VHH binders against Probable 3-hydroxyacyl-CoA dehydrogenase. Designs and how they scored, part 23

Target 1, 346 residues: Probable 3-hydroxyacyl-CoA dehydrogenase, of Deinococcus radiodurans (p83589)
Amino acid sequence: MKIKKAAVIGAGVMGAAIAAQLANAGIPVLLLDIVLPDKPDRNFLAKAGVERALKARPAAFMDNDRARLIEVGNLEDDLKKLKDVDWVLEAIIEKLDAKHDLWEKVEKVVKKTAIISSNSSGIPMHLQIEGRSEDFQRRFVGAHFFNPPRYLHLLEVIPTDKTDPQVVKDFSEFAEHTLGKGVVVANDVPGFVANRIGVYGIVRAMQHMEKYGLTPAEVDQLTGPALGRASSATFRTADLSGLDIISHVATDIGGVTPDDEDFTLTESFKNMVAGGILGDKSGSGFYKKTKDEKARPRFSTTCKPANTKTRARCACPPWTPRANLSPSATPCTPWKARKATSCAPP
Below, E stands for the ipSAE of ESMFold2; O stands for the ipSAE of OpenDDE; V2 stands for 0.75 times the mean of E and O plus 0.25 times the DockQ between their complexes.

## First folded at step 14 (VHH; framework vhh_vobarilizumab_d1)

Design m3 (from g3 with A97R Y99W W101Y; at its last look DockQ between E and O 0.01; V2 from the best seeds 0.00; counts 0 for: pae E 21.4 > 2, placed apart)
Fold by ESMFold2, look of step 14:
Structure m3 (fold): chain B 346 residues (1-346), chain A 121 residues (1-121)
Amino acid sequence: as target 1 above (346 residues)
Amino acid sequence: EVQLVESGGGLVQPGGSLRLSCAASGFTFSFYAMAWYRQAPGKGRELVAFITSGGSTNYADSVKGRFTISRDNAKNTLYLQMNSLRPEDTAVYYCARPWKYDDETGYTDYWGQGTLVTVSS
C-alpha cells in the first residue's frame, strides 16, 4: 500500500499541524471540519486551521508554499471526496459519540483500500470502531502524533484486536519512510503502553544520571540514535516535550501505581519544574542555549532550581574532568573523576 | 523487504555454550524491539528473550541466568548467548520482530526461518 493522498478531519491545533506535516512530505491533503451556521464561509474552520499553521511558531511548514498541497473543505459538501484518499486521519473533539457519528459517515464514502486512523490520546481505538463493518475494522489503526508534529519524531501506532497486521506494517513503513517518524506500536489502552515506556525511560535516566554521576549530555549521546531520535535524545527530548508535561504524565502513572519506584520523579527534577525551568518553552531545562552555534543551539548542563533561597546557579551532575563531548560544550562545574564503564547501547 | 537470517545453531553437549546471531535488513533496526523464540518438537513457539530498542531485557524463567540477549545496532544484528545448555533447550530458535510488546498474545510481524539447536550427549 502507498499513501499518495490523505485526508485530515478536524482542523484544530493538531489536525492543521498534521496536515502541514503531510504537505511538507509532498502529500496532497484534504483538510475538513464542520460547517459553522453563523459563518458565511462554509470552510471557515478548515481555512482558519491552515492560517494558524502558516503563522505557527515554531514553523509548521518547512516552506509556506507547501500549503498549496492542502485543500480545505467541510463535512457537508466535501465528505464525498474521501473516495479518492488512501488515508483518513481523525483529529476531532475527544467525544466518543462524535467519533461514532463521524465513522458511520466515513464508512459510507471512503475508498475500500484506505487506511483509517484516529489521533485520539484518550479514547481507546476499539471503542471507536464498534458498529463498523469487519472490513472497516480491519483497516483501522490508531495514529497518535505529538505536538508539534513537525518536530517531535515519535508516532504511536495503536492497532486494535481487529486491525489487519498488514495494515499496521504498511502504515508504519509509510510513517517511517515518508514522514520521518520513529514508530512505536502501542496497546489500545488509555494512556497507551508506549507513552508509559517513553516516560519510564526518561524518569529512569534521571534517577541513574544522579546515582552514577552522568551528565545529561553523556546520557543523550548514548541514547539518541538507539531510540530513533536523529539529533535529540532522552534529556534533549524532555526539553522539547516540556518538563511540566513529563511531570504530569509520571504523576498520573504514579497515582495508579503509587509505590512504583520506576516512575518516581527525582527531587532535583521536581525543583526544576516548581522553579519554572520547563525546557525549551521556558528558555532552559536540562540544557540552555549558548551563543556558540553553527547549525543548532548548544546547551550547557542542567540549571539549579531558581527557588533556592541563596545563590541560584545551574546545578550540574558530577562528570569526569575534561569530559567534553563537543568543542562548543560549556561545563557548569568540574567534579571528581568517575569510573563509569557504562552498559551503554552500541 | 524485511529479512531476518539466523545463524549459529548446531549440535552441542549438555553444559556447553552456543551463540546465535540474527542479521536484520530492510528496516531501521534500532527503532524496534527484537526477540528470540523457540519451538521444540511437538510444542508451540515460546518466547525465550526480548530486548527493547532502549536495551531493556526480559527472559523466560526457564532460561534466566543462562541465556543473554543483546543487540549491535552498528551491525544490525541480534544475539543470543546460550550457556549451560540442557537437553530441554533443544529446539528451532527464531529471530523475531514483535509487533506487540506484551508476551501474552505472542503476535510478531516478522520471523526468521529458524536455526536448529540440538543439545545431546
Scores: ipSAE 0.000, ipTM 0.105, lowest interface PAE 21.4, mean pLDDT 72
Fold by OpenDDE, look of step 14:
Structure m3 (fold): chain B 346 residues (1-346), chain A 121 residues (1-121)
Amino acid sequence: as target 1 above (346 residues)
Amino acid sequence: EVQLVESGGGLVQPGGSLRLSCAASGFTFSFYAMAWYRQAPGKGRELVAFITSGGSTNYADSVKGRFTISRDNAKNTLYLQMNSLRPEDTAVYYCARPWKYDDETGYTDYWGQGTLVTVSS
């Protein structure tokens, strides 16, 4: 099977970036999103997606000229255009009912030979296609990209028990040979492979960190390149992903996995999230990039400096070394959630 | 501007019936799925019923067989027929369009102001 034209539904961060990656591969893409009632341009969101992709850092396009391969549209006016595409990928809101509504619409329009995919990271694929025809189900396969799509090699391909094995094979070959992805075929279970293993690792590392009295930096030294892993190791990866996301995924996966797979978040982790310490998106997580006097990145913890006049306690996480606390600050209790602020040593 | 206006709430005895309505405007109503949510005192908001643009329906287990979601596209109106009401059905009921774009949060829902349903003897 040859994919000559594709459609991406949802022009958010991932959808637009995936569209860009398809364009990079020379595949014409129809990028669709909803109509915004308050915008005169009915293709506002799709256009905005392309614009974001053009401005993305790191660059979503290998060449910005590739954006010409993206046709923008909206679902109200341009849904009928799906009849001409060989592959449909959705990256819309992560709600099961929304997916149902979408697939019901798509099924009416797509040609019978088209492959259909979801980029969902959390909603099981088999649940998304409930109510669809057998024909639709046989050609449905999850395609879970990682952000940013251009740079992260992994693509999880997630068939259901109804997916035609030939579809899996054909799509995998396409992904590898045309999109330049490393395909891992994953079971349609919570977290699939990457998130399940990754989040489990973060959760367990956090537990062990506290158990043995280690710092995030020490853990990352042990769980990064020393083990053949990425330099972001454990907690830097968590910060990049978002601690709130990790929390949600851990909770969701833990709720449906065997008891021997312990996804229990530590109280400290929960308190960080509750305190608005969410990682890079909030300006600080386990790490805050600060520049020292020599403009070298250094680890700083998220804490509030103590007010010497009021004897306020520092809001630093309990694992913060004393050297990283304000001299006037009292270490925070392990169970208290505080807003993320940068504590610089004197 | 998208507007969702709920009506039909009120006080009803256990075993009674109510019909909620949601008047929708500001978008192509027939194109979008619609939903009813409810929030009981001290509890989180939960999905009650969902209806696709094509008319397929889904219900929370707690209301299956008692509640019916429907829509009239010509009138741009969503309905929730509630039969055999129970005290545990007491909540503010919200009409929703489950596909909204928000610059800060991404995709979310449009919500109405809600209508109070009280089931009490």
Scores: ipSAE 0.618, ipTM 0.869, lowest interface PAE 0.9, mean pLDDT 87
ESMFold2 (binder alone), look of step 14: mean pLDDT 84; pTM 0.849

Design m4 (from g3 with A97R Y99W W101H; at its last look DockQ between E and O 0.54; V2 from the best seeds 0.00; counts 0 for: pae E 6.2 > 2)
Fold by OpenDDE, look of step 14:
Structure m4 (fold): chain B 346 residues (1-346), chain A 121 residues (1-121)
Amino acid sequence: as target 1 above (346 residues)
Amino acid sequence: EVQLVESGGGLVQPGGSLRLSCAASGFTFSFYAMAWYRQAPGKGRELVAFITSGGSTNYADSVKGRFTISRDNAKNTLYLQMNSLRPEDTAVYYCARPWKHDDETGYTDYWGQGTLVTVSS
């Protein structure tokens, strides 16, 4: 199967970036989104998506000239154009009603040989295509990209029990050879592979961090390159992803996984999220961005008192075990340093 | 401007029936899926039912066989027929349209103001 033209539906951050990646591969792309009632330009969102992709850092396009391969449109006026594409990928709102509505519309227009994909990270693929024809279902395969699509190598391919194995094979080959992706075929289960393992790792690391009285920086030293993992390790990755997102995913996955898969968020983590500490998006998570764009740990156990003369009570991180807190220590909110009696190294 | 206005809520006895309406304006009603949500006291908002632009329907398990979602595209109106009402159905019911643009999250829903349904003896 040869994919000569593609359509991306949803011109948000991911949709636009995926469209850019397709353009990078030399594939003409139809980028569609909804019409905004308050905008005179009916293609406003699709255009905005392309503009965002052009300005993205790191760059979504290898060459900005590749943007010429993207045709913008909207779902009300240009849905009929899907008849000419070989691959349709959605990156719209993560809602089942919206997905059902979209696929019902798409099924009426797309050619019979077109591959259909969802970029969903949370909604099971089999639920999205409930009510569609067998023919539609056989050519439906999840395609879960990671942000940013140009730089992150992993692509999860998620078939359902109805997906034609040949479609999986053909699409995987396309993704590897044309899009330059590393394909992992995942089961259609909550979190698929990457999110399930990744979020579990973050949750367990948090639990162990608190249990052993470690700092986020120490945990990241242990769980990054030392283990052959990315430099963002555990908590820097969490900050990049968003702590609220991690919280949501952990809760959702934990609710449907076996009991031996412990996705229980620590109270400290919950309090961070409740306090608006959400990672990079909020300017602070486990790490705080300094003016020099270097992420520094928000909480340092090494309170070197600048002045040895002033009994400056070192603030303990919110995850400091109670055993290490002086009985007089006021309960600190997760965003407030707990006053420890002495930062003096024992 | 997109507007969703719910009506038809009220007090009803267990086993009774109500019909909710949602008047929609400011967009091409026939093009979009529509949904009903509800929020009971002290609980989170939950999906009750949705209907696609093509007329396909889906229901929460708790209301299957009792509630019917429908739409009249000529009148730009969404309906929820609620039969065999139970005390646990007591909630504020909201009309929603998906695919509201949001600068922070990308996409959200349009919501109505809600209508209160109270099922009590």
Scores: ipSAE 0.680, ipTM 0.897, lowest interface PAE 0.7, mean pLDDT 87
Fold by ESMFold2, look of step 14:
Structure m4 (fold): chain B 346 residues (1-346), chain A 121 residues (1-121)
Amino acid sequence: as target 1 above (346 residues)
Amino acid sequence: EVQLVESGGGLVQPGGSLRLSCAASGFTFSFYAMAWYRQAPGKGRELVAFITSGGSTNYADSVKGRFTISRDNAKNTLYLQMNSLRPEDTAVYYCARPWKHDDETGYTDYWGQGTLVTVSS
């Protein structure tokens, strides 16, 4: 109900982008990250996060003047400023021990009325609050934003069994009315409901791409706008999100549901991640960054029909809204547990 | 610049005890979690023990009940008390400040140079 000032801890891709969206909504934001001892500027990481958000494409700020609402700081000098914020959102490295260490520090300084949240996509919220006071646990609720936060309407709100239901209600109303989000209240399990659908789709697209010999570009041409996803389609979205993150989430979900083939990563993808090919942050993923305007996928799997009069055959992710193509088209095989139909150009 | 300097390694009999120290400088020690890692011949580095800035501890299964991690924030020093030592504890032990941000590889750690512990049969 009364979130007038927020803090975002972690100034990586997601944290900086969420801070920008809070600033777009008129919310003053304290953006914190660690001190790098080898940098003269103790706020180097938080400043770099804001600079990245100012240069982001698509634009993270609706107007660059909004960045004036973001106060940068660091966890050594500025953690005490959390006494003045109404909401603390964590977007640091996806390691449970790191989050435990952070929450131990935050609990000592945060306002007793503040809502506390993690943007984690793969670490259950109930594990993060272990060791915290009951009062802290009552005010803790997961808040999972999708990248890029300005453009992706969905926000998952993830209560634990300890979260006060009134906190869930108040936070959800803030997210809907102030941030313009479509809120889904999700179970506190790895790969929350909406994230499971997104990762499931990417994993199934990889499997079908290899089965039918399509390139990442061909799959993206066929699936992005038809599913109502952002203009960065399936594999382009994977490159933006980070292939190591996709791998981590799919593996976590697979560990909970080990017999579910829908979350089985292809060997080629596992090899990409093991080789340090992690998407945009590493300079290449399914697509390479180059000064040449034409991107080249790292691995090429193609179906190149000789006959241009035939409709293009495709492998379909299960989320495409199109009906099955004619008998001469590339088959898309729905599983009984899936409601997928087919894929085709828009 | 961050410096982590380990000491206290050496040769010890099975069942014996050894105390490792790590002198830390170049950062505000009391704000950071600290860890001990080890690397045995032919193996990768593995986490041995972890301690938060507030003193909460976590241990690898192989050392639980035998090893104790501790810190003295006033002296900027991390410790590892190793009791009931076994030949399989033979390794180079590294002091670490976990989770250094590194754009090229994501998050990594700051490492010391290591101190050798040899448990003789």
Scores: ipSAE 0.079, ipTM 0.615, lowest interface PAE 6.2, mean pLDDT 76
ESMFold2 (binder alone), look of step 14: mean pLDDT 84; pTM 0.850

Design m5 (from g3 with K100R; at its last look DockQ between E and O 0.01; V2 from the best seeds 0.00; counts 0 for: pae E 9.3 > 2, placed apart)
Fold by ESMFold2, look of step 14:
Structure m5 (fold): chain B 346 residues (1-346), chain A 121 residues (1-121)
Amino acid sequence: as target 1 above (346 residues)
Amino acid sequence: EVQLVESGGGLVQPGGSLRLSCAASGFTFSFYAMAWYRQAPGKGRELVAFITSGGSTNYADSVKGRFTISRDNAKNTLYLQMNSLRPEDTAVYYCAAPYRWDDETGYTDYWGQGTLVTVSS
């Protein structure tokens, strides 16, 4: 199966940004939203989405000429154009009745070979397809992008029990090879580890920690943005989520793709979980929790070049204090997307 | 301007029936899901039922089998048929047009003024 043209339904922050990333990859995109009765331009919302993406910081387009691949439209005049697309991605408001209403309309017009996806992280995929034909259900698979889609390497692929395994395979290959995404297959259960902390990134971080002799603090520094602002602290976030939960998710993903080294747990991690070291809930994980935890100084340091010519250090941006872990929390920056270097300790 | 006008509430004996209507204007009714909510005295507002643009329905567990939501897209009207009414169904019932665009706040819900249903002997 080949995705040559896509549609994105919903021109909000995520929908417009995903459309921009598809355009960056050379995929023509139909971007649709509702008609506003009090606007003369019936495509006002979709156009506004493209304009916001053109002005986004950090930049959503690799160059602004890519926006020419995005055709704007609306759900009244242009829904019929879905007969021409190979992939439909929904990024509308996170309300089940709105998604049901949309899928009823889409099912009537979409080509019979198209893959159908939702970007939802809060509404289980199996609930969205209730009432749809078996053929529609077989072609439906969740595709959860992280904001901003251009810069966050991770993509969660979420099959239902009805999703055709070939659709999962074909879509994952498209996402990896055309969109450059690190694909993680996730369970159709909201709020689990893959949706929040990026199980791929955590497993790779563990492997790198073992291979290169890094501390959890050093790895957490390297998983933050190069701009001196951490988007997440990988091992701090893992401690909040629970190491047993991470173990279960990684094992479930490994069961789907048993030869993928990216999801192989280290022996030291397995020993931690077996020994009851499960993170914050057990009082210890990758970090030891104390009564003064909230008063502890920042863990990141500014790494300075050595005064001598014989030793060089990389600059290490400050580590951001641990964020409260929740389903809506900003996901970790993928380790795989950037080269890691060792930094001299302070 | 979106306008929702409920009617058909009143006093009814337990086991009785009522039919609520909601006349909608100011938007393309046939393209959007519609809902009924209710608010009993001293309680929060709760979803009773919704109906999609294509006619698929969903109900709160407390009303399944007794209430029927329906719509007439040609008349821009939402209905709630309430049978086997119980004292616990006493509430103000609101017609809602959820998920409508507002220039200032994005997607928002629109509500009618409500119609009172009292189930008492």
Scores: ipSAE 0.006, ipTM 0.489, lowest interface PAE 9.3, mean pLDDT 75
Fold by OpenDDE, look of step 14:
Structure m5 (fold): chain B 346 residues (1-346), chain A 121 residues (1-121)
Amino acid sequence: as target 1 above (346 residues)
Amino acid sequence: EVQLVESGGGLVQPGGSLRLSCAASGFTFSFYAMAWYRQAPGKGRELVAFITSGGSTNYADSVKGRFTISRDNAKNTLYLQMNSLRPEDTAVYYCAAPYRWDDETGYTDYWGQGTLVTVSS
C-alpha cells in the first residue's frame, strides 16, 4: 500500500501541522476545513492553518517551499476531492457528533482503498465509526500525533476490533518509513497509551509531592533527566500541556479505568485550576518564566505566599513555604528544547 | 554562591549529646531538601539523615532513634540533634544540599566544610 496523496480535515493547530509534516515528507495534501459564513473566502480556515504552520516556532515546515504541496479547500466545495486521496485524517473539533457527521460524509466520497484516520486524543475510535459500513470500519485506524508533529517522534496507531490488521501494518510502515514516526500500536481505550500513562504520572507525582513535602522543582529534578526523561520532567510538562487539560483528562480517564489506577487530583491541583493557574497558556502554572541575576531565562515556582491571612484564598499549594522568600528566587532547571528530528528517515 | 557552614562539633563522652548546625546561603533554602553526611576515619562518606523541603525525614539505620534532623527555614539553618552518642559516631559531619542543578556542571551536590565530632571517654 502506497500513500501518494492525503487529506487532512481540520486546519487547526494540529491539522495544519500534520499537513505540514506530510508535505515535509513530499506527500501532496488536501487541507480542508469548514466555511465561515462571515468570511468572503470560503477557504479562510484552511488558509489560516497553512499560514499558522508557516509561522510556527519551532518550524512546522522543513522548508517553507513545501507549503506548495498543500492544497487548501473546504468541506462544502471540495469534499468530492477525497475520491483521489489514499489517506484521510481528521483533526476537527473533539465532539463525537461532529465526528459522526464527518465520517458519514467522507464514507460517501472516499475511495474504497483509502485509509481513514482520526487524530483524536480522547474520543475512542470505535465510537467514532458507529454507523459506518464494515468496509469503512475495516480501513479505519486512529493516528494520534503529538504537538508539534515534526518534532515529537511518537505516533499512536489505534485500531479497533474491526480494523484490518493489514491496514495497521501498512499504515504503521508508512508512518515509520515515510513520516519518520515512532509508531506505538495502542488499544482503543481512554487515553490510549501516552495520555493515560502521562496523566497518571502527573497525578501520582502530585500526590507524592504533597505526601513527602516536596516542591515541584524537586520532583522535576527527580523525574526528568535523572530518569532519562525529558527536561520538562513532570510539572513543566503539565504546564506545557495545560493544567485544565490535565484535570479534564484525569477526571475522564479516572472515571472509566480500573479502581487500582488512581487518577485522583489533589485539592491543591484543583485549586490551581480553579484559580486560573493553567500553565503556559495562562502565563503561570507550577512555573513562571523569569530571569535570574544574570538575565538568563529561568522557570520559578509561581506561588507567592501572600500574607498568612490570605493563604487560604490563594491557589497556592500547601507545600509552598511560608517563608517570605520570593518563589522567583528558587532556581529551576532551564527548559532545553528537544532536538528536532527529521520528517523522514534517511 | 551556595555556602554551607557547619558548626557545633566537638568532643563528647559516650552517651552524650551534641547539636550540629548548618547555616545555608546562596539559594532559597526553604525550597530544597537538605542532608547530613559523615565520614569516619578510613571510611567512606555516608548519609546520616535527610530532610525534604516540606520536612519529611529519613535516617540511616545506624542513627535511627538517636539522631534528629530538622530545619528552620526562617533562619536558613539545618540542624542535627545527636543523642546517645557512641564512639562509632566519631566522624566529620557534613551538611549537604544534595542533587541540585548547576548551570555549568549539571546536577551536583553542595557540601559544607564539615565539623568534627569525636566521641571518646
Scores: ipSAE 0.019, ipTM 0.349, lowest interface PAE 5.7, mean pLDDT 84
ESMFold2 (binder alone), look of step 14: mean pLDDT 81; pTM 0.817

Design m6 (from t1 with A97R T104S K106T; at its last look DockQ between E and O 0.01; V2 from the best seeds 0.00; counts 0 for: pae O 14.9 > 2, placed apart)
Fold by ESMFold2, look of step 14:
Structure m6 (fold): chain B 346 residues (1-346), chain A 121 residues (1-121)
Amino acid sequence: as target 1 above (346 residues)
Amino acid sequence: EVQLVESGGGLVQPGGSLRLSCAASGFTFSFYAMAWYRQAPGKGRELVAFITSGGSTNYADSVKGRFTISRDNAKNTLYLQMNSLRPEDTAVYYCARPYKWDESGTYTDYWGQGTLVTVSS
């Protein structure tokens, strides 16, 4: 289905910021939260969420007039309005019983064609749909935004084994074309995704790639559901997020817990970042962009530099014109090489 | 355009051997893990074996010790040597590159058309 109107349930930091991004995209949004019994305004929480988004740093709205697309309400007086929306996104407290209670109420009022989603990163999607009808389950798909939603372009789409494949396709197209998101489809089994877990997973994948001699494309391939493993498109995700951002987050975590080897960046990754290979925003990362294909794999960069003073490329084929070759490197063919080579650690 | 073309299927008696080949084109073969899957009559598709770009292999328990997956990166070709064949190995065998981003930035699976292997007297 075409998504023309959405609802966001939960007006906390993420819910209000997601509502703002929907408004930036021109989508009318119903923003709902609970009634607080000690507040005269029954819409207090949803209104507070909009006010928080209006003053957010960095700015949540591209233009404050966009806030007029957000209608505030509450889960007692306004739940029936869900009959009018094409997409319901939950961003409430991370408690499974609270999400079950919500879904029970939503199922009774939501239109039969609506897509239903959770922004949860900590509670598996398949647990949330237990007890719902088959029709509800077919239309349910996880939609995990990264904070802040306006500026982090990655969106994880998390189907369950019950999710209709057409819903995944339709929602992914909406997210890409209307919301301007870089969509990654992730497997609900064995887990879930979050900004913290995303960086941890990317760093661990880099360490394992180097240890086992895998390429970035091979890692993304091997983490997919076709091999019975959780899909993350790990290195595609890294390119969407920005390798410099991943570097800073991993370094910050490592500074707080210095014994945690799981956040230790590989030397080859550090060299990529230092060399200005920062992902999509720099035109290349673990993948290159082309006009005929949004992503093409690069050769592995796990080889050590020949000389740190010269910043010479390793013995692997370069991804850049031959003018960038240094005297410390062996002659290599260009990317899309006629003959692939592998690098060995010293 | 990604293309995977299997060959080498056929009828063989129990205890016999068969060698499957898969010619790959439209992508840089040496960057990707490759796999064989099979689908027996009335069953779902199952993983038989996979091989990484560096040559590391894994096998389903039912074929371990009897089947050997291999690759020739210079020829863009994936192989499955099947020895000591049993009637339960009867299936359509698929060459696969299991997972990849496509032009829209979403992931897809790539499969060949399949080649039939029949093991019977």
Scores: ipSAE 0.006, ipTM 0.457, lowest interface PAE 10.2, mean pLDDT 75
Fold by OpenDDE, look of step 14:
Structure m6 (fold): chain B 346 residues (1-346), chain A 121 residues (1-121)
Amino acid sequence: as target 1 above (346 residues)
Amino acid sequence: EVQLVESGGGLVQPGGSLRLSCAASGFTFSFYAMAWYRQAPGKGRELVAFITSGGSTNYADSVKGRFTISRDNAKNTLYLQMNSLRPEDTAVYYCARPYKWDESGTYTDYWGQGTLVTVSS
């Protein structure tokens, strides 16, 4: 099997970045998205995707000139162009009904030899292709990239019980040899491999942290390089990923996993998310970067001011270190107002 | 917003049958295990039946062979077929989205309002 041309459907962050990675590999890409009714340019979203990819930091393109390999289009006007591609990957909204609709349309136009993939991080592959022909199902394989696609080596390849093993093999070889990815073949189960293990680790670490009265920093000291893991360890990783995302994934996976897998989020974690403490994307999570510490993450109290005028009280998670609290501060319950020196908003 | 709305409860004679429904919304129904709980007057809430996203089922011993939990993912609906009803089955029945199987519902994040089932002669 030779993939000479590909299509990426969905020009969001991941779709555009994946398109860029394909372009980096020298593969012409058709990038498609929906038509926005309020935009005169019918290819607005696809174009915007490419623009984002060009401006991405770290760089999505090895050379910005590679963007020339990306043809932009839309699902209304350019769906028929899928007849000429060897591989179709979707990265659209994570809604099962939307994906069903998409695949129904795609199945009508793609050539019979084309490989079909989903970049879904959570929706089971077998559910996505329900209602499709056996032929379509045979050549369907999940391709779960990690953000950013250029830099993160892992690619999960997720066959269903109906996927042709030869398709898995051929696609895996393509991914490894052409895209430079490290392929892990994963079962079509909730969270596949990476998210299931990773999120479980975060959830359990949080539970244990509270149980033993540890700080996020202490946990990260224990669960990072000391264990041969990345320096981001547990909670820095959570901050990077987004606490809302972790919450969502934990909830979803936990709802469908065996009884012995505990994905229960702590109340403190839930409160952080509910309070808009979402990690790097919100400016603070378990850690906060301070200007004075050369970008080194430091423990954040993740405090919410109780009174914006007086700044006298801050609601802090129960794991807030005592050193960051006033001597008169009472033990903090979840979102209990405390006087904490480190909780002052900038 | 996640919503679970039960229906189908009512008064039935011993030996009778009822079918409860739970309409789910606000989440991808097919991704989640679902369960029925019940609470009898003066008693604690107890698990009745559990069904995984994949369709595997488990039942409390007290209802095995009499109750059947099922789901229609296309309709986002959970069902509980109750046959051979007994007076001791009298309770408010709750639809739930649990994280895992547990007797008390400790690991349930969403509950319906409940529907009353009364078994009486």
Scores: ipSAE 0.000, ipTM 0.236, lowest interface PAE 14.9, mean pLDDT 85
ESMFold2 (binder alone), look of step 14: mean pLDDT 84; pTM 0.842

